# Ledger of designs, part 17: VHH binders against Type II nicking enzyme V.NaeI (vsr)

Target 1, 166 residues: Type II nicking enzyme V.NaeI (vsr), of Lentzea aerocolonigenes (Lechevalieria aerocolonigenes) (Saccharothrix aerocolonigenes) (p50186)
Amino acid sequence: MSDKSSRAAARARAHASGTYPAPLNAGRSRNMQANRRSGTKPEAALRSALFKLGYRYRKDFLLRLGDGVKVKPDIVFTARKVAVFIDGCFWHVCPDHGRQPTTNEWYWSPKLRRNVERDRTVNQSLTNAGWRVLRVWEHEELQDAVAAVVDTLHHLEHGFDTSAED
Key: E = the ipSAE of ESMFold2; O = the ipSAE of OpenDDE; V2 = 0.75 times the mean of E and O plus 0.25 times the DockQ between their complexes.

## First folded at step 10 (VHH; framework vhh_7n9e_1)

Design r5 (from g1 with D31E A97V V100T; at its last look DockQ between E and O 0.61; V2 from the best seeds 0.61)
Fold by OpenDDE, look of step 10:
Structure r5 (fold): chain B 166 residues (1-166), chain A 121 residues (1-121)
Amino acid sequence: as target 1 above (166 residues)
Amino acid sequence: DVQLVESGGGLVQAGGSLRLSCAASGFTFSEYYMYWGRQAPGKGREWVSDISGSGGSTYYASSVKGRFTISRDNAKNTLYLQMNNLKPEDTALYYCVKDTYYDSSGYEDYWGQGTQVTVSS
């Protein structure tokens, strides 16, 4: 695992070289930092809450799917085949909070599109492999996120498929 | 370590064609989106085209759509950009770029050194 310090240094170099857009202000910087896939506050909070409820799960678990797709959900229930993602509002383009950046649009517009496409590909691959996919937005309340995970697990145990075909 | 080495650039007359190549190493090539960017003299960087890991999805900037074709050979770890009907405004340093998606490599994309494309009138 690349050291967080190493990643920060790499990012700083990228900013300096113009290969990665530097945030215009502290607010944007915080938004981008908060959208980290692993080690975020929402992620840690959800993991802790579920653990306290007696749930056991895998973190940083690489799923290798039959179609060649590889993914690391934030929380993995291997026996129940449930993959939980906590998605950043910016990076995953949350309907409520996701916005297309007006600065460095050349970079962000296609970047965010690719991210959304990857999410769809991952979801489909997981589903095809028999996994239940649950995505929680980072802005959701912890209690709601916990409830969503618990409800999903409970329904699977009792044979209730709440997969509303939207 | 990730390495991206562009080639195929050069001087060409307007209306001409070039094919750029990018040799990739140091990562599982097929797992990542790749894209081409460019930077013209005195201008900012511009996104040109991207392609999914499998090659199933391709996208183009409006300025190059219909003239440029992005492709990849995952067996050869190579990205391509076929550029047809080149225009003087296509003159730029062209970069091969590895996309990032919350992997162990960091949060920033990896850029090659670029290959120069010059289109004369």
Scores: ipSAE 0.751, ipTM 0.924, lowest interface PAE 0.6, mean pLDDT 87
Fold by ESMFold2, look of step 10:
Structure r5 (fold): chain B 166 residues (1-166), chain A 121 residues (1-121)
Amino acid sequence: as target 1 above (166 residues)
Amino acid sequence: DVQLVESGGGLVQAGGSLRLSCAASGFTFSEYYMYWGRQAPGKGREWVSDISGSGGSTYYASSVKGRFTISRDNAKNTLYLQMNNLKPEDTALYYCVKDTYYDSSGYEDYWGQGTQVTVSS
């Protein structure tokens, strides 16, 4: 009866009829996720580390950009206009772990291309709206990701040392 | 709920043209890539063409490039496929499909019921 249940039934019918491919190989997805350093999702680990360092942000906050584009970055520093995305290696085709699928290529090859294009469009829209965009791959070490965010925030702080002009 | 209703299929002679339409509802149409898929009798499925939410990026399968044109009217929530110089090999059930974002909900696209295109020699 629920939307999830109804979609599962529709998926099963589409798969049986050949109009929708089987879901992405769960073993491959699990293997990519198992490359993480912790038992939690990379975005949760990064958020926790930043929070413990004293940073305040919004998670999965919807941004409505002036060109009509809407986006939900994984981490949003609203005051400083910094948007952080943690990209899954398969879904966003990272240079180290991304690869062309061989099963159900008719479906997956165009889908992965569209994901990469969507990333580029979102980056441009955010930049045009005055946001600094940081994309971090899920395979990156947590401390490297933390350092990248902190470095970005520090560069923004250095631009406001003339308080007498405010 | 997401609804995709295709129309415009039919029987046409080789070399002819058809324009498919897809009326979309239940989601913010302009935010999503849309695409056309097709399935010929006894054959596997094929991706035909897709178009970005804004309409600024279009892509085509090599078998239809130069003959088919995908477009959208975001004010009417409608996706189109203009099919020119049709060949018997284009005979298929054509599906309007809504792409699903990686981080939005599941990874499964939403498929319409399809519209039949039959191209005779």
Scores: ipSAE 0.514, ipTM 0.847, lowest interface PAE 1.4, mean pLDDT 78
ESMFold2 (binder alone), look of step 10: mean pLDDT 85; pTM 0.846
ESMFold2, look of step 11: ipSAE 0.486; ipTM 0.832
ESMFold2 (binder alone), look of step 11: mean pLDDT 84; pTM 0.843
OpenDDE, look of step 11: ipSAE 0.741; ipTM 0.922

Design r6 (from g1 with Y32H S57K A97T; at its last look DockQ between E and O 0.39; V2 from the best seeds 0.00; counts 0 for: pae O 2.8 > 2)
Fold by ESMFold2, look of step 10:
Structure r6 (fold): chain B 166 residues (1-166), chain A 121 residues (1-121)
Amino acid sequence: as target 1 above (166 residues)
Amino acid sequence: DVQLVESGGGLVQAGGSLRLSCAASGFTFSDHYMYWGRQAPGKGREWVSDISGSGGKTYYASSVKGRFTISRDNAKNTLYLQMNNLKPEDTALYYCTKDVYYDSSGYEDYWGQGTQVTVSS
């Protein structure tokens, strides 16, 4: 076994030895992997842009929250307690590009519902633990995503919402 | 490795009840949605019910709502399905499934081998 194996590779090797049933829809499974790979492109672009602006953050940082919830945001500002997620349009059912599946709806419809429910649970747990949560769709323009992160960090540095009672 | 072992199936008369159990191991049970599916002879698979990791959210297919109750005991790593007022169309292989949230390994959810439920008239 390679010591460089990812979480996905480790799970695949574990299943080679077991009684795990074959995938129910190979075409749908391929789409999930493709969506995951596509989701990392906006993530990398946003990280790079923030790094060039002088921001420092953690990536691949697992948060274990006090209520038992575990989450790995795409970008973590640990000192400022800001968690940033870049949400894939298919997996998180974005309003512009999300769509109900047309094949194997018995599987996909409840699965996408569960993903959205879990997103809400994660947001609540982070908020309850004192974190500011920012979610950015993968389809958003890079400069807009950067501005959203910078604005969030700026408001925390000043302690008040400067837009109140304008 | 993930193991899901169903039990509690059998032959029952229409109108009767059965309680299915699923013993889970190889993962942190309370972190995951779990669900029951079924497959009737000569028919496609059907989602039956799912439950959140904490047990606080439950959902049912319209064909079983009001008759079936999903539950879990996180201290015992066990998922349950209480099936009441059983009908012949409930005859199927019932299987326990672990939902996968952030797994990109090329496999979908993890499935048990199933337990047979047969409802006679």
Scores: ipSAE 0.358, ipTM 0.756, lowest interface PAE 2.3, mean pLDDT 76
Fold by OpenDDE, look of step 10:
Structure r6 (fold): chain B 166 residues (1-166), chain A 121 residues (1-121)
Amino acid sequence: as target 1 above (166 residues)
Amino acid sequence: DVQLVESGGGLVQAGGSLRLSCAASGFTFSDHYMYWGRQAPGKGREWVSDISGSGGKTYYASSVKGRFTISRDNAKNTLYLQMNNLKPEDTALYYCTKDVYYDSSGYEDYWGQGTQVTVSS
């Protein structure tokens, strides 16, 4: 595994040489600024909040699904089969903040398209494997994200299917 | 370390064909989308084509659709670009790259050195 430091240096070199486009778009900038204001990453904040409420979960847990799909949700409830993702607004193209980049469109457009397709594939594979999928946008308020997770867990325990047909 | 090495470029007349190759190493090749891009002199880089890990999905820029074919051999860790009916406007440095993901550490991206394609009138 290449050292994180080595990867960062490689990115910096690539940026300097023009081989890696600067992620200069208004959407990403806003999202990054919003996340910085909280002082903690959204995923860490949600994990901490759920832990304080007494919930136990797995992080960095690689799910290997029967169809060959591999996925690592931000939060995994193994007993209840609930996978929680915190999606970046830019990278996962949220309706509110996700936009096609105006800068380096050639670079980002195919990648964003692929990522959206991957999300769909992952969701379907998880669902097929009996998992409940919950995706939370990074711009959502922590309280709302916590409420969404708790509500999902509560409904599963009481036999209520809250699967909103997306 | 991730390595990408492009080859197969050269000088060709308009209407001719070339087949580019990209040898990949340092990662699980079949788990990643692979991309072809190009950069013409005095122009910015542009996306040319991409292919899913399994090869089941392919996409093309409008400028090359119907003329170029992307493929891969996962057993050989090699990406290909068959270029037919080449035009002078296809003249560029061609490079391959793997998909990038955003995680807590940011973006990771890798490009090869490229292979030069020159199409004469």
Scores: ipSAE 0.029, ipTM 0.474, lowest interface PAE 2.8, mean pLDDT 79
ESMFold2 (binder alone), look of step 10: mean pLDDT 80; pTM 0.809

## First folded at step 11 (VHH; framework vhh_7n9e_1)

Design t1 (from r5 with Y102W; at its last look DockQ between E and O 0.47; V2 from the best seeds 0.56)
Fold by ESMFold2, look of step 11:
Structure t1 (fold): chain B 166 residues (1-166), chain A 121 residues (1-121)
Amino acid sequence: as target 1 above (166 residues)
Amino acid sequence: DVQLVESGGGLVQAGGSLRLSCAASGFTFSEYYMYWGRQAPGKGREWVSDISGSGGSTYYASSVKGRFTISRDNAKNTLYLQMNNLKPEDTALYYCVKDTYWDSSGYEDYWGQGTQVTVSS
């Protein structure tokens, strides 16, 4: 109990000094609120739409890949080896809506760069293990996201799809 | 629980060298980016350097590039910072930090208690 109190005090001091900034809920909340206006997260909406179309997949399925890489894609088609990610525009720095934060740059700029590098590492590790990777931005319309997933599943019989994160 | 224990700080003359170490436990060390941060007296905090889980990618703040080298030994769960050609401006409390991936869970980075580096002119 004293350890938790000590950590809480250290965290409070870091917040006060700006060395461990509070979560940037405004930036994250803006993206999340846009996707959750109806009370439905983008990943949940996509899962529901695919399920209604007759597709079956795994949720919260941990993949343990190559040297030191593990990941939980938002949607996993185990038989087809297709992994689908719904990327938040802020967290993954999308070309259209991603931006460098203007506050606490010392923390956030390196943080966002590391997230982009992790995306690349995860894509390569999944590909090396025989998986197809589809990344869909949170800002995309549901019907477009569904079409991208369906197209990816169909293209496994006709070659590899090049619809990857841009 | 995550534990990060820094060591290797001390008093050194300008132009000298120090090697910082950070012993990590309570998580799978090789799966995470690790970084060093620092805070000089009366100044805000600064990100210094980070390194990918495998060690294959390293990055440095412009103020330390060419003088500091980050490395890791995944077999020993240890992060290092080799600091060469130290300057009085490098005087700070240096922190070992475990990066977390920001996803829907909202996990926070974990900071050690720090090790003091003091560079005399």
Scores: ipSAE 0.459, ipTM 0.821, lowest interface PAE 1.8, mean pLDDT 78
Fold by OpenDDE, look of step 11:
Structure t1 (fold): chain B 166 residues (1-166), chain A 121 residues (1-121)
Amino acid sequence: as target 1 above (166 residues)
Amino acid sequence: DVQLVESGGGLVQAGGSLRLSCAASGFTFSEYYMYWGRQAPGKGREWVSDISGSGGSTYYASSVKGRFTISRDNAKNTLYLQMNNLKPEDTALYYCVKDTYWDSSGYEDYWGQGTQVTVSS
């Protein structure tokens, strides 16, 4: 991963050039910054908690699906075929916290649409490949996120077929 | 490194057509949404059209819908924009853009240098 300072500088340059809109407020900025592929606070916390419970998983694991889709879930249980994503509220348009920006709509409207469409495509591809998909929002409490993952794994081990909600 | 090189721009009369191309390299082309943006003189950047990695989904700005067609050839790592019934208001620098996703370290999209399209009355 690039250094935090380097990323900030890159964003500043993008803001200055108009290729990437500046956030409207601190809340959105935080949400945007939380949407990192690896090393995010929520992601790290969930991984740590699951590890402490004795669960073993893959991180930064590239899944190559039969339809040519490639995806890196935040947490991968390969034996049980469970893929866990920690989704940023802004980027993935959380129903509770996701908002359509009122500035630079030319960029954000299609961007957010594409993000949601990608999520759907990924979910479908994983499902078609026999994976259970679990998506956790970044705003969810750690204990709830852990419980969701543990429950999913538990049901699979005991032959309970619970469909993960998209 | 990601590289995007636009071509096909030029001077055309109103009602005419152009076909823009974008040669992409430095990434797995088929895995990313691509889109065209443009910037007219004295105006801000504008989204024009985007296309999914597979090419199965396409979207257009209202101002170009029915006139422009976005497409891609993943075997050639090339993005296209067919521009028909061009209008003076379509005059702009047109950019090829690689969409970012979770596998990207940055947050901003990758923009080409652009190709100039000028539509005369």
Scores: ipSAE 0.722, ipTM 0.915, lowest interface PAE 0.7, mean pLDDT 86
ESMFold2 (binder alone), look of step 11: mean pLDDT 84; pTM 0.838

Design t2 (from r5 with Y107W; at its last look DockQ between E and O 0.50; V2 from the best seeds 0.56)
Fold by ESMFold2, look of step 11:
Structure t2 (fold): chain B 166 residues (1-166), chain A 121 residues (1-121)
Amino acid sequence: as target 1 above (166 residues)
Amino acid sequence: DVQLVESGGGLVQAGGSLRLSCAASGFTFSEYYMYWGRQAPGKGREWVSDISGSGGSTYYASSVKGRFTISRDNAKNTLYLQMNNLKPEDTALYYCVKDTYYDSSGWEDYWGQGTQVTVSS
């Protein structure tokens, strides 16, 4: 399994090999991190807040779905089958902050389009396998993200289960 | 280890056809987008075409639409590019490339060694 400490090294290897150019405007959105004044990544902030409220979950947990799809959600509640993703605005092309790169577009435009298409496929595969999927943009306020997770879990504790809807 | 081995390049007259193949190993082939990139002499690399893991979605650079067809055979772990009506501008080293989905594990694309396509005018 890859871990978080390897991400910078993996990107550096790809850049050094000429596999793809460094993104010039990746990570411009820092809304969740800015709310903490510490530069803490949005997923770490959400995990910490949920932990302080008494919730327990897996992080860096690889899910292998029966249709051949595999994913590693940012937060996994295995017993409740809830998968939470915190989507970076650049990498997942959010409606409010998604921007097409201005340099090396030959590489990044198709890459970002493929990411969006895979997001949709992953959501469908998880739903088909009985998972509740919650996606949260990195620009959303931490308190709103916490409330969304808690509300999802609270509905499951009351013994009903509904399909995810927008 | 990821291995990508291209074949099928060669010298062809303008208007001709070639079919490129890429034998893939070291990963679950059907789980990943695959694409073809190319690099002409003295030029930067370009994206040419990609195809989803299932083969259900395909995309093409505007310069090759209607002339090139990407396909895959997941039972044989092989990616293909059928190139028709070739033009001198298509002369390049063609690379088979494995895409990687972004997640908390990071990503990087994996490039083969390439196969040369030369189109005489």
Scores: ipSAE 0.430, ipTM 0.801, lowest interface PAE 2.0, mean pLDDT 77
Fold by OpenDDE, look of step 11:
Structure t2 (fold): chain B 166 residues (1-166), chain A 121 residues (1-121)
Amino acid sequence: as target 1 above (166 residues)
Amino acid sequence: DVQLVESGGGLVQAGGSLRLSCAASGFTFSEYYMYWGRQAPGKGREWVSDISGSGGSTYYASSVKGRFTISRDNAKNTLYLQMNNLKPEDTALYYCVKDTYYDSSGWEDYWGQGTQVTVSS
């Protein structure tokens, strides 16, 4: 991943050129920044917590699915085929915090639509390939996120088939 | 490095047609949404059309729907925009754009240099 400062500079240039709209407020900016592929605060916290509990997983693991879809979940349990995503509220259009921007709609409206569609495609591809998909929002408390992952793993080990909600 | 090179622009009369192409390189083409944007003189940038990685999903701005068709050839790493029944208001610099999706490059989409489309009355 590129350095944080380099990314900030790139965003500033994109803002200046109009190719990437500036966030409307600090809250949106934080949400945008939190939705990084790896090394985000929520992601790191969840990984650390699970590791402390004795769970072992893969990070930055590329899954190549049979339909040609490639995906890197934030946390991968390969043996149990569980893929965990930590989704940013803005980028993935959280039902609680996701909002349609009122400025630069030309960019954001189709962008957010595409993001949601990608999520659906990824979820379906994973499911078709026999994976359990768990998505956690960035706004969720760490303890709740941990519990969700642990419960999912526990049910699989004990033969309980609980479908993860998209 | 990501490279996007547009072509196919030019001068055309109202009611005419053009086909734009975008040659893409530096990334796995089929894994990304691609879209066309444009910027008319004195106006801001606007979204025109986008297409999913597989090509299974396409969307259009209301202003071009029914006239423009976006497509892609993943074997050739090429994006297309068929533009029919062109209008003077379609006059703009047209950009090929690579969508971003949590890649190492950040959140910014990659924009080509653009190809000029001019529609005369």
Scores: ipSAE 0.735, ipTM 0.918, lowest interface PAE 0.7, mean pLDDT 86
ESMFold2 (binder alone), look of step 11: mean pLDDT 83; pTM 0.826

Design t3 (from r5 with E108D; at its last look DockQ between E and O 0.38; V2 from the best seeds 0.00; counts 0 for: pae E 2.3 > 2, framework grips)
Fold by OpenDDE, look of step 11:
Formats: structure tokens, C-alpha cells, sequence
Structure t3 (fold): chain B 166 residues (1-166), chain A 121 residues (1-121)
């Protein structure tokens, strides 16, 4: 994983070259920065909280699904086949906070569309493979995210099938 | 390292056709969306077309829809753009681009060097 400085430099270069549009505002920038693969603040917090509750899980675990789809959920419960994602509000187009950029629309419009489509494909592939998918938005409170995960696991252990959340 | 090498550009008369190719390496090709962008002289970059990893989904800019066809051969790690009924306004440097995703991400997509397409009146 590149350090923060390396990532900032890469982002600056992308902005300068026009290959990656600059964020519209500070809030958007924060959302973009928060939606990184591993070690994000929300991700780390949720992992820590679940661990403290006695749950054991895999992180940075590559799932190879039967249809050739590969995915790395933020949290993986292998025995119970539960995949948890923490989605950035901007990148995954949160219904509450996601917005279509008005600058560099040529880039962002298809980009965000592709992201959403990719999420759908991942969800479907996981579901087809017998996994329960739980997606948590980055803006959700930690306690709510923990409760959602715990509730999902609890229902599976007791033979209740809860709906997967996108 | 990710490498994208475009080819197939050239000079063509209006109404003519070209087929662009992009040879990809340095990543698992089939796992990523690929797209074509272009930049005309004196204009900004624009999105042209994209295709899902499996090739099951394709999208086009309104300006090229019905004339251009994006495709891919995952066995050959190659992206294609069939360009029919070319117009002078299609004149641009065409880029092959690897889409990024947060689970694999840098901050930017990977762009090729581009191939020049010139359509004469």
C-alpha cells in the first residue's frame, strides 16, 4: 500500500494531467479519499469493533467466485459466507450523499455508472455463490454498522434468512 | 506495470472506417472495465465508449452511438474500437484506458499514449 504522501502525489499528477478530475469541493474530496481499499478509518473502526465483540473474520481476502469474478470484501466471514463492504458515498453513489459532478462530466458520469454496475455484478456473483452480501455506507454510524453485521450473523446462525443489502 | 498500446489510427476520408486496437498488459485484463477516450485539437478530453470486463455491457457517447462498436478479446488482452461512418468531428487522439476500482485503486485511470485518427472532409 502506498503511503499517504505517495497517494497524494499520484492524485495531484492525475489532476494535473486531466486523467482524473479534481473534486468539486472539500466534502467530495474527503469522500473520495475515504473510499480506499484497506485501512480506511471506517473500515478499521468496524473491524476493531467486531473483533472486540469476539468475532473473527478475514480481511484482504480474495474471493474467487465460480463465474470468474474476483472480489475483496472489507470483511469476510468464510464459514458463514458473509461478505461485508464499506462503500464510499461518492464512489458508490450513496442515495443520501452521492451527487453527480457538474465538472468534468465526461469522466464522472460514465465512471460512477461503471462503479454502480460493478457493485451490482459483484453482489449478484456473491449471491449466486451462496454468500450473504452486506454493504455499509461510510457515513453510517459505527454502532449501526456493527449492529447490521451482528444482526446478519445472528440470523444466519439461527436459520433466519435476512435479505442482503446493496 | 500496466501497459496500454493503441494502434490502428490514421487518415481516412469522411464516411470511411477504422478499427483501433489496444494491447493491454500488466494486469488481469478481464477483471476491468476498459474504455476509449479521445481529445480533439483545442478541445478537452471526452468519453467515447466503455465495456465491462466480460464484455457483457457496452456503452457509447451519443456522438458515436450507432457508428462505433467497442469490443474486447480477453484471451488476447486486446480492446477494440470499430469506427464506421467517420466524420471530420471524430478527428482526435484516441486513448485506450483501464478503469480503476477502489479495491485495486490508484487515484487515476491508466491511459495509453493514444493513436491519432484524422478524418478529412
Amino acid sequence: as target 1 above (166 residues)
Amino acid sequence: DVQLVESGGGLVQAGGSLRLSCAASGFTFSEYYMYWGRQAPGKGREWVSDISGSGGSTYYASSVKGRFTISRDNAKNTLYLQMNNLKPEDTALYYCVKDTYYDSSGYDDYWGQGTQVTVSS
Scores: ipSAE 0.758, ipTM 0.922, lowest interface PAE 0.6, mean pLDDT 86
Fold by ESMFold2, look of step 11:
Structure t3 (fold): chain B 166 residues (1-166), chain A 121 residues (1-121)
Amino acid sequence: as target 1 above (166 residues)
Amino acid sequence: DVQLVESGGGLVQAGGSLRLSCAASGFTFSEYYMYWGRQAPGKGREWVSDISGSGGSTYYASSVKGRFTISRDNAKNTLYLQMNNLKPEDTALYYCVKDTYYDSSGYDDYWGQGTQVTVSS
């Protein structure tokens, strides 16, 4: 048989055994949001607002850190070494909205714990490489998120002004 | 295509050691967390241990912490599980698994066929 057959069989066994549980709510798939970081409403809104204020950045820019850690922040200011993440409440276990699943906990509990640990490790690796890290929850208001980014940039550049409104 | 091939299982006396290997291909191995799962006869599935893409972060189920060591060799695309001080309760089919967190395919993990570990008293 082919390699595809062996892989398909392994995945079928995992699905039959409940290894690949459905998302926690039928109307939304937060897994797809966590695995595809492009065009979500919070990320797009923040990027648009910053662009209108005159800021230039890289989106989804891959950073390769010296300890073998690779990360794609949602917004990257390369010259200023500022990395911005927009965290989904489920996938990153938001204190207010994060919920520990009770169905298929053998699968979900370690998966969500890995996400939290990855966040901490990524933050430390970025900081060690001279980056300032800003994390914003998807539930935060747009203007608060914009202010946090602008404040971070001003702190680093002394006197940088957001008055670039065109 | 993604392939995960486990090896290194077998029969071992209680207190003994085994080293499991998982040869990975068909994806950029270093970009993904990998984990070991197991299923004992007549019992539910259990997550055993995981490791970050770089190898810098590891975590263990309480039942195996201090006895098992997960590691990876990214140059050889190989995941390992060193199993020391084995107990009869460690008897299970052990699976190498690619975590989907970084994968755009959603939540579909990739599982190997497994390697049998049997610990006799």
Scores: ipSAE 0.288, ipTM 0.711, lowest interface PAE 2.3, mean pLDDT 76
ESMFold2 (binder alone), look of step 11: mean pLDDT 84; pTM 0.841

